VH-VL binders against Probable septum site-determining protein MinC (minC). Designs and how they scored, part 16

Target 1, 220 residues: Probable septum site-determining protein MinC (minC), of Prochlorococcus marinus subsp. pastoris (q7v2x8)
Amino acid sequence: MKLILRGIANEFIKSFSFKNFEIDQNFFDKLITKEAPAAANLITENEKINSYELAKLKLILEKHFIKLSNIYSNNRETVLSGKSLKINSTFLKIKDLENQLPLDPSYLKKDILHKGTVRSGDRISSNGDLFIIGDVNPGAIISANNNVYVWGKLFGIAFAGKNGNKNASVASLYLNPLQLRICEIVAIGPKEKPKGQHPEIAILEDNKIIIKPYFLNQNL
Short names: E, the ipSAE of ESMFold2; O, the ipSAE of OpenDDE; V2, 0.75 times the mean of E and O plus 0.25 times the DockQ between their complexes.

## First folded at step 13 (VH-VL; framework fv_cosibelimab)

Design p1 (from n2 with light chain Q35H; at its last look DockQ between E and O 0.30; V2 from the best seeds 0.68)
Fold by ESMFold2, look of step 13:
Formats: C-alpha cells, structure tokens, sequence
Structure p1 (fold): chain C 220 residues (1-220), chain A 119 residues (1-119), chain B 112 residues (1-112)
C-alpha cells in the first residue's frame, strides 16, 4: 500500500502494510501544518482491508493532523470498508491505480549520511537508507526504512526495514550489535565478537536474521 | 499562558453519571488533542480516552468503552468527559491533558477534579 | 498489551544521583518514545522528559532520560538531588496495537 500526502512543504509517498503496520516514532515527522491538515490518499493494490484497519489508520493520521481524504483500490471489500467510514473510496483497475501516483520525483525517500560517532542515548532515524561514517556505541539506536550501513563499529541497536521492507539489511565493518531488527524480526547480538576483520551483513532469510561476510564485489 | 481549568469536585451515588469540564485557554483549541486521565486515591495514572477537536473524533480506552463519552465545544474551548454507571471504584481525580499532534505525550495538565462515588 | 514496570520506591540523599527504571514487558522499548512525568503531592503531573531524552523549558538540566535496549528499559536520571524533587514519577509510552497510552506504576522518590 501507498499513502500520498499533500498540503505539506514536500509531497511524499509512504509504503506500508497493515499486517506489519506499526507506528514508529518518526513515521510522519515534518507533516503537521498550521492552517489546515495535510491530505492523504491511500492507494492499495491487491489488498483486502477491513473497516477496523482503516479506522485505525484514520485515527493515527488525524493524531498527526492528516485527513484521510481518498481511498483508491482494486479490491471491492477495501472500497466498501472505506465507504463505511464515510471516506471517498473509488474502485480502480491496476493501471488506473498507477495514474494516482505522483508524476514528479519530489516524493523520493530522504537518505541520511551521518559523520561521527553515535553516542549512548542518541537516536538516528532515516526514511530511506542510513549511512553512518563512524562508530555506533552501546546505548545508541539507529534505524532506517531501508538499509543501515555502518562504516565503523556497530555496538548499539540497529533496526532496518522498519516500514516493513523485508529485503532490508544491516551492514557494518565490525558487526557486534546489542540487538538487530529487520522488519518485525528481532535478534540479540552475537555473544562472541566478530572473528575476522571484514565487513558483515545481516539479512532476513526464511523469517530469520542471518549474518554473513559482506564482499562489495557481489554488488558489482 | 496555556491553561486547562477543570470544574469543581463532585460527590455522586453509585449508578449515576458525572460530567467534568475542561476549559482551555492560551492557545488555539482545535490545534491540540485533549485526553482524560484518572488517578484513584494512592494509585497510578490511567488513560481513559481522547478527543481530537478539529476532526470531532473521540476514541476510548477499552476498559471504559460504553461508559465514557468525551466531547468538545469549540465555541467555548471546552472539553467534557462524562462517565456513566458510576461505581465506588470510580472514585478518583480526573485530569484533562493536552497532547500536541504527532507526539503521544501530554504537555499540559488541568488541576484535576475529584469525583467521589459513595452511597 | 505491554506493561511498563517501575520500582515502587527509591530514596537517596540530597546532592546525589538517582536513576528510576521503566521496563517494557513485550515488544521493544525503542518502538515508541518514552515520556516522564513528575507529580508532587496534591498536584497535577508535569512533564520532565519527553521523547526519551528531551527536556521541556523550565526543567533543570540535572534531569535526563535514556534508553537501554539490552534491558528493554528507559531510565530517568536526576543528579544533584534537591528536596523539591521528592515526588512520584511516571513513565509513559503509546501502545500502537491497542491505541492506548500506557503508564508505568509510578515510583515514589524520597530525598533523605
């Protein structure tokens, strides 16, 4: 599913799933306006959404000063759920759903590049990828909607794929975290420190977090 | 600057209802969320429900579903909480509290209203 | 459906440092911000820490907040204790699954 927001300084799109829908603390950062609420259009493809799930989304959006204005879906039950909540809801075929997406790239995700050590008590959150050039100390928490890359030592907590992206990864030059999260899966960091001086990457495979060597030649 | 002024203490009999008011001043009423939180004597804080005045949306904690009604009057900048079918265990101080959009915390609290339920 | 557990009471001498813990029973403490309220006897609560580690204007810098994910807990730390710090302290977070605000049970801080 995709949520398209208007009436804010920059329009953008958020992808999410109700099965993995959890409000993280930065989901709608910088979305609140002063004069009128931002408008949201929900675009769903092949998703059956009941009225309880839509009511939950509607409440959460309103708590962020966002009005759920329209629902577009190729699923009849989703359209009926939206109408039951008195939300403008329209059945559209898949091709016509694509026409509801913004045409310009202004909705691109905002990656974060952080230079320096992330110290205990700090939290850094990205709506895209998160790149850290430095160490992430114990007691620090870093997160991203997509991938987390630590060009340094990772001792704290890393949370990749926090918007439900199961293809997200956590990579570090020294992967020794207290905790790893990828999407909904949590793993406690290894008790033994890394044996080699090579980058490692954590990925989600078969609903398990797997750590393996990260060789850059594999991405070229 | 910001003030939330609540109505006075009340003594009620079991089975009756109580309606507590919370008059807001010093800010634009519809720009914030209002919650109601209660505290029984010697006990902790318990969230009851909220209203988002701009949208007119109220939502209630599961424990209070069917017994609580939270409303707002924008013209007087006043929120109301009505609790019905009162029991002795509803004896508590009832607070209104203001929540900034997107924050999920309470930045200002009313002075509290003691509601005593006794026969 | 998660709970926030605090110690029932804590005591310490003036000028020293105290830490009050707030442990989350299920799910990650990092999923939602933790906020802290001070309540003096006979008074309404007031915010001393919001969003894990932020101080509202007027709150002394001797109040600080932190998150410890290995113990799945948040902490309120008060240094340079003063007798006016004697109060009940509550942590609070939002439960996204139940659309509910969860308070800890409260901690009575006694300054002796």
Amino acid sequence: as target 1 above (220 residues)
Amino acid sequence: EVQLVQSGAEVKKPGSSVKVSCKASGYTFSSYIISWVRQAPGQGLEWMGEIIPYFGTAYYAQKFQGRVTITADESTSTAYMELSSLRSEDTAVYYCAREPYGSYYFDYWGQGTLVTVSS
Amino acid sequence: NFMLTQPHSVSESPGKTVTISCTRSSGSIASNYVHWYQQRPGSAPTTVIYRDNQRPSGVPDRFSGSIDSSSNSASLTISGLKTEDEADYYCQSYDSSNLDYVFGGGTKLTVL
Scores: ipSAE 0.729, ipTM 0.921, lowest interface PAE 0.6, mean pLDDT 85
Fold by OpenDDE, look of step 13:
Structure p1 (fold): chain C 220 residues (1-220), chain A 119 residues (1-119), chain B 112 residues (1-112)
Amino acid sequence: as target 1 above (220 residues)
Amino acid sequence: EVQLVQSGAEVKKPGSSVKVSCKASGYTFSSYIISWVRQAPGQGLEWMGEIIPYFGTAYYAQKFQGRVTITADESTSTAYMELSSLRSEDTAVYYCAREPYGSYYFDYWGQGTLVTVSS
Amino acid sequence: NFMLTQPHSVSESPGKTVTISCTRSSGSIASNYVHWYQQRPGSAPTTVIYRDNQRPSGVPDRFSGSIDSSSNSASLTISGLKTEDEADYYCQSYDSSNLDYVFGGGTKLTVL
């Protein structure tokens, strides 16, 4: 099980895992946050939790000025227990539970802005987002734990979601990569692409990489 | 200055109910938890239950479950404890106490309310 | 579930040091913080120590708290004993197993 603590504005604060409902001082210490009040999301995988146990958890969180806001589980009984306590509870498949994990703020701190052309043989890797102002030539390899942005032409190899972020994307003003990788999924670009330049974004959908026009006014 | 001011002494008959109030001042009411603790004559302290005003959640000791009701009114910064089906053993001084979040201790106490149950 | 056991009474002369013990019956004393309250006759309790050894503002440094894992007990120590220290003292902790607040039975301190 995992608790994700968030601020009032849904900003990520911290997360921690726990195996059972043994609530002790160590558990209390993990709930300490400078953000008060706060909210928490519970993510459970293959855990059957009854309403009594959830009620206890809810109380403990509230005693730390934390609202239990959401429960995500692949166990139907857990979801029902949550609903009985008037907690927003959602049934998700195992593969979708991971998508409920927030990005580590540390990834944002590791963002890289690169200005200039990435040439053949060059490798750039970011533990956060990677933003390139320039072209990525064939033979270049760029990667990021999260998103890759190329404010230019992408002809090389791009790898987004190195840390398993299935919401990771690769966007470019002209997207014609030799190879795209998002998490564990790999796609090979077409040999020939129209010469027309328009922004595109590659995302993971149904365990496939799909490419679509990048519209900033849409939730992509 | 933080203050918890409780209602006056009560004399009740067995089988009746009593409601004690605790008015808080000197701090943000919803930023703390209020607990109720009682003390029988010549005896120790006994925790009865708590209310978390911000969430409106109350929790009770098992011994008092079904017989005690703790509520809070944020508009008046007042917590209430109602104990029903009174018996002679319920004769005690009842205290409200403030609990900081995550601390599990009481940093301020009311002056206490004597409740006497006698036939 | 656990209980906290205190001596019924302790006595000491002014200027001396006295220690009041609080023993946990099961589980580790270090698993949850121990807090201490002073209650003078006819008055409400007041906090003198919280989180094992922390002193609230206004409480003199003569009051100190400690934890002894070997004896599974907490201790309140009062040095330079004064007449005004005569009171009942209660230790308190939290039982995470049943989410209940646990008080010791209290110790009457008499200043001779």
Scores: ipSAE 0.875, ipTM 0.957, lowest interface PAE 0.5, mean pLDDT 92
ESMFold2 (binder alone), look of step 13: mean pLDDT 94; pTM 0.957

Design p2 (from n2 with heavy chain S103D; at its last look DockQ between E and O 0.21; V2 from the best seeds 0.00; counts 0 for: placed apart)
Fold by OpenDDE, look of step 13:
Structure p2 (fold): chain C 220 residues (1-220), chain A 119 residues (1-119), chain B 112 residues (1-112)
Amino acid sequence: as target 1 above (220 residues)
Amino acid sequence: EVQLVQSGAEVKKPGSSVKVSCKASGYTFSSYIISWVRQAPGQGLEWMGEIIPYFGTAYYAQKFQGRVTITADESTSTAYMELSSLRSEDTAVYYCAREPYGDYYFDYWGQGTLVTVSS
Amino acid sequence: NFMLTQPHSVSESPGKTVTISCTRSSGSIASNYVQWYQQRPGSAPTTVIYRDNQRPSGVPDRFSGSIDSSSNSASLTISGLKTEDEADYYCQSYDSSNLDYVFGGGTKLTVL
């Protein structure tokens, strides 16, 4: 099991794994030394948790001023247990559970902001998000564990979701890549694209890469 | 000054219910837990349950599960404990106590409320 | 589940030091914090020690708490005993396995 602790603004604070609900009384005191989390998400993989066990966890968290906000599990009984306690509970496949892991500070530190043109032969890889202010020329390869943003023209190869994040995307002011990859899915860009420039985003839907206009007022 | 002021003594018949109040003052009500502890005459202390006003959730000792209801009104900074199906063994002084989050101890106590159950 | 066992009574003269023990029946005494409450006759309990050895504001330093893992017990020590210290004393801990608060049976302290 994994608990993801979040702050009042839903910002990531800390995550930790545990095998049982027998948590040391001082565990949270040790865990919460500098910042007090306000909420927690529980992620369980291949674990059957009954309502009693979840209730115990809920109580422990609440006694530390932490709300158990969400449960994500690939076990149906666990999800039902959560729902019985009026906790938002979602059934997910194993591969999708990993996508529920928020970016921790270590991931944030791994975000890369690159200013300038990425030239042919250049490779830029981020363990977080990758933001390029400039063009990505043909022959360039850019990749990120999460999202790729190109504030310019994308003509090279872009790979988002290196860690299997199916919610990863590739967005650009002008999206005309030689090749797109999101997780394990690969798409080849068209040979000819209209000269008109508008922002587009590539996302994964039904195990296919789709490209659509990038509108800020729409849920992506 | 932190104060917990409880309602007055009660005399009840078997099978009836009693509701004791605990008004908190001198601190932020929702920042602490309120527990209820009772003490039968000449006996020790027994934890009954608690309310977490901030979340509006209550938890009970197994012994009292289904028979006790603990609530809190944040607007009046008052916690309540209702015990139903009263029996002679429920004759006791009932205390509310403040519990800091995460500490699992009581730092302030009410003055107690005597509940006498007699036919 | 565990129980906390206290002596039924202890007695000592003013000015002396008295120790009240609280023994945990199972599990380690150090696994959860131990608190001590004082209850004078006809009064509500008051907290004199929390988190094994911490004193609330207003509690004299004559009161001290300790944990002994070897005997699996907690102890309340009162030095410089005063007549006003005559009371019942209860130890309390928390069982994380069942989320229950556990009290000792109480110790009556008589100041001779």
Scores: ipSAE 0.179, ipTM 0.626, lowest interface PAE 2.0, mean pLDDT 89
Fold by ESMFold2, look of step 13:
Structure p2 (fold): chain C 220 residues (1-220), chain A 119 residues (1-119), chain B 112 residues (1-112)
Amino acid sequence: as target 1 above (220 residues)
Amino acid sequence: EVQLVQSGAEVKKPGSSVKVSCKASGYTFSSYIISWVRQAPGQGLEWMGEIIPYFGTAYYAQKFQGRVTITADESTSTAYMELSSLRSEDTAVYYCAREPYGDYYFDYWGQGTLVTVSS
Amino acid sequence: NFMLTQPHSVSESPGKTVTISCTRSSGSIASNYVQWYQQRPGSAPTTVIYRDNQRPSGVPDRFSGSIDSSSNSASLTISGLKTEDEADYYCQSYDSSNLDYVFGGGTKLTVL
């Protein structure tokens, strides 16, 4: 399902699932604050959402000064749930749901270069490659549609290829993350194992995360 | 200067209700969230619920659901918390606290209101 | 709900550095921001750290906050300790699954 924010200079689209729903502070922090709340439309396709789940979403959006204004769905129960919360809720066939999606220029690949330490509790997400000049502390979460490169020490969580790019990689000068993810493949390292003092790169090979040394030597 | 000024101390009998006020000044009332937090004598902090005055939305901690009502009056910039069916264990200092949108923390606190429940 | 566990008390001498821990019982400490409040006896709490490591205006830069994912904890560090820092300190985070605020049990800081 997709949440579309409007009433802001750059409209934002967020895809999410209530099974793994977490507050995405990086997404919300990018919003332009105004005297009136931003409007949000929820668009769902073939998805049953009960009123309890919608009420939670509505509250979280309001805590970010966002009004859940409309629900569009091809699922009757989702529409009824929205109406029970006094939210404008419209049943639409799949063909017509696409008419509710704006063209979002931010879906064009946009690399991010971040200079400085990514501190605990910070989250950075790129629609292209993510380049960090600095350390990624424990408790930080960084992600990219493509590659993640850390010119420094990576201790936090790194997620490359988040839109399904299996050619994505994670590289750093000191690769000691709490968790690595490339597409749907997750790997963690025991913190007691020696890491060495050389650059490393993580890639997918045969649907497995493989960590190789000599990132500096292989990047000639 | 941002201020949250609460109503005075109260002594109540078990089974009765109490309504504590929290008058805000020095900022636009609807631009912030108001929470209520209590602290029993010698104990820690316990969140009770919140109101988002702009939307009129209140949400309560499960422990207090059915006993607590939180409201706001925009015209007087005042939030209210009403706790019903009082018990001796409800003896506590009750605080209102202001929360900026999107931050999930309390940047200003009222002075506290002691509510004593005794027969 | 998860719990936030703090030591019951810590002590240090003036001029020294003290660190107060706040350990999250389930889920990652990095899932939601951690805040720190100072409460002197008979007074309302005041915010000393928000969003893990940010100081409100007027809070001295000797107060700092940090997160340690390996121990699943947050820390409040007070350097150059002063007698006026003697207070109770509470950490807090938001539980987005249950839509409520979780406070640590509090730490009594004594400046000897």
Scores: ipSAE 0.742, ipTM 0.917, lowest interface PAE 0.6, mean pLDDT 85
ESMFold2 (binder alone), look of step 13: mean pLDDT 94; pTM 0.949

Design p3 (from n2 with light chain N32H; at its last look DockQ between E and O 0.43; V2 from the best seeds 0.69)
Fold by OpenDDE, look of step 13:
Structure p3 (fold): chain C 220 residues (1-220), chain A 119 residues (1-119), chain B 112 residues (1-112)
Amino acid sequence: as target 1 above (220 residues)
Amino acid sequence: EVQLVQSGAEVKKPGSSVKVSCKASGYTFSSYIISWVRQAPGQGLEWMGEIIPYFGTAYYAQKFQGRVTITADESTSTAYMELSSLRSEDTAVYYCAREPYGSYYFDYWGQGTLVTVSS
Amino acid sequence: NFMLTQPHSVSESPGKTVTISCTRSSGSIASHYVQWYQQRPGSAPTTVIYRDNQRPSGVPDRFSGSIDSSSNSASLTISGLKTEDEADYYCQSYDSSNLDYVFGGGTKLTVL
């Protein structure tokens, strides 16, 4: 089981895993936050939780000024238990449960800004977002746990969402990569692309990489 | 100054119910938990239950489950404890106490309310 | 479920040091914090120690708390004993299994 704590603005605070409802002082200590009041999402995989156990968890969270806001589970009984307690509960397949994990703010702290051309043979990898101010030439490989931004021409290989972030994207002023990868999905760029330069973004939709014009006024 | 002021002493007959109030002041009512603890004459302290005013959630000790009701009114910053089906053994001083979130201890106490159950 | 056991009474002269023990019957004493409350005759309890060894504002540094895992017990120590320290003292912890607060039976401290 995983608890994801979020602030009132739905900002990620912290997450942690626990195996059972035998709650010890360490568990309580993990619930202490300066961001109270907070909200918690419970994510369960292959775990059957009855209404009594869930009620206890709910109480403990509330005693720490944390609202149990959502339950995500691949177990139907757990979802029913949550609903019985008037907690928003959603049944999800295992593959979708992983998508409920927020991006760790630590990923943002590891953002990389690279200024200059990334040449053939060069590899740049970020544990957060990767920002390139320059061109990425063929033969270059760039990757990031989250998003890749190329403020130039992207001709090399770009890999976004290394940690499984399905919301990861690859954006460029001129997007013509040899290969794009978002999470586990791979796409090969077209051999010929028009010479016109306009910003584009590659995103994952329905387990396919789609490329669209990058408009800043749109929610991507 | 933080204060918890409880209602006055009560004399009740067996089988009746009693409702004790605890008015909080000097702090934000919804930012703390209120517990009820009783003490029989010459005996120790016994936890009865709690209310989390912010969430409106109450929890009771198993011993009192079904017989005690704890509520809170945020508009008046007052917590209530109602005990039904009173018996002689329920004769005690009843205290409300404030609990900071995540602390699991009581930092302020009411002055206590004596409830006497006699035929 | 567990119980907290305290001595029924302790006595000591002014200026001396006294220690009151609180023993947990099952589970680790360190699994949850222990608090201590002072109750003078005819008065409501007041907190003198919380989270094993922390003192609230206004509580003299003569009061201290400790945990001994080997004996599975908590202790309240009062140094430089004063007449005003005469009171009943209760330890308290939390049972995460049933979400109940547990109090010790209380210790009557008499200052001779």
Scores: ipSAE 0.870, ipTM 0.957, lowest interface PAE 0.5, mean pLDDT 92
Fold by ESMFold2, look of step 13:
Structure p3 (fold): chain C 220 residues (1-220), chain A 119 residues (1-119), chain B 112 residues (1-112)
Amino acid sequence: as target 1 above (220 residues)
Amino acid sequence: EVQLVQSGAEVKKPGSSVKVSCKASGYTFSSYIISWVRQAPGQGLEWMGEIIPYFGTAYYAQKFQGRVTITADESTSTAYMELSSLRSEDTAVYYCAREPYGSYYFDYWGQGTLVTVSS
Amino acid sequence: NFMLTQPHSVSESPGKTVTISCTRSSGSIASHYVQWYQQRPGSAPTTVIYRDNQRPSGVPDRFSGSIDSSSNSASLTISGLKTEDEADYYCQSYDSSNLDYVFGGGTKLTVL
């Protein structure tokens, strides 16, 4: 299933997919928006959703200042469930459901390459990967939907995977941050300075942030 | 300044109903959720239900389903909680509490209303 | 619903540090944020910690919150204890399965 959130002026805010009504803090975090109140369209393919399940979703959205405005589905039982809750519900074939997906470039991955030091008080946020060629000073905050790469010394705060990407990583030539965050997991920076002068990478493993050397054995 | 001012203490007989009011001031009433939480003498906090005034939606804890009704009057910035079929174990202080959207916590509380159910 | 279990009481001397635990009975403590409320006698509760470890404006830095996934618990830590900290403390989280709020049983903090 997919939710598309729009503001009161119909401006696109965000969209995301979810399965099995997995409603936890990760789901709640995806509903956070600076633009409130908002409206949501639910798009479902081949999902039989009863009115109880839709009512739960409707309440959760309302608790986040979001109106469930429309349901689009290729399943007639789901459409009937939505109508029973007085939600505008429309039957669409699979091909027509794709027309309800966002086409706004703001949801596209937008990598950022930043050359220069990120100074105290500065903040840089990427909708994709973030590449810094320079140092990140202690008072700086950098974030990305995906990976953060610092070709330099990382002293400040780094947040990778801010859109829920659990495979996101933070890497630097000198990894000594005040705080690391990957997805929803937060770690305090190490008490000791890095012992070597080699790249390190922070990743999620078993819901914990771990730090490894970042050498030739990474990816192809 | 944000304030939630509740109606005064009440003494009720078993089987009757009580309706507690909660008048909000110092903020836009429909921009927040109102919950009702009770506390029996010497006991902990127990959530009863909520209203989302912007949407007009109320939702109740399962324990109180069928006995509680929560409403709001936008024109007076007032929320109401009505509990019916009162029993002695309903003797408690009843609080209204404000909840920011998406937060799932209560940032301001009313002063509380003591409801005593005497047999 | 799951339950949040707190010790019934804790006590400590002024200037010392106390920690109040809040253990979740089923499901992960990390499934939803944990909040902490302080309730002085005869008063309504007030928030001292929200979103696991955030302090509202006006709450002193000596109040802190943390999560321990291995024990499935949250903790409220109060350092530099003052007599004004004597109160009942409640943890709270959200139950998204039942769409309701769960409070811990409460902990009476006595400043000796």
Scores: ipSAE 0.775, ipTM 0.923, lowest interface PAE 0.6, mean pLDDT 88
ESMFold2 (binder alone), look of step 13: mean pLDDT 94; pTM 0.950
ESMFold2, look of step 14: ipSAE 0.745; ipTM 0.925
ESMFold2 (binder alone), look of step 14: mean pLDDT 94; pTM 0.950
OpenDDE, look of step 14: ipSAE 0.820; ipTM 0.950

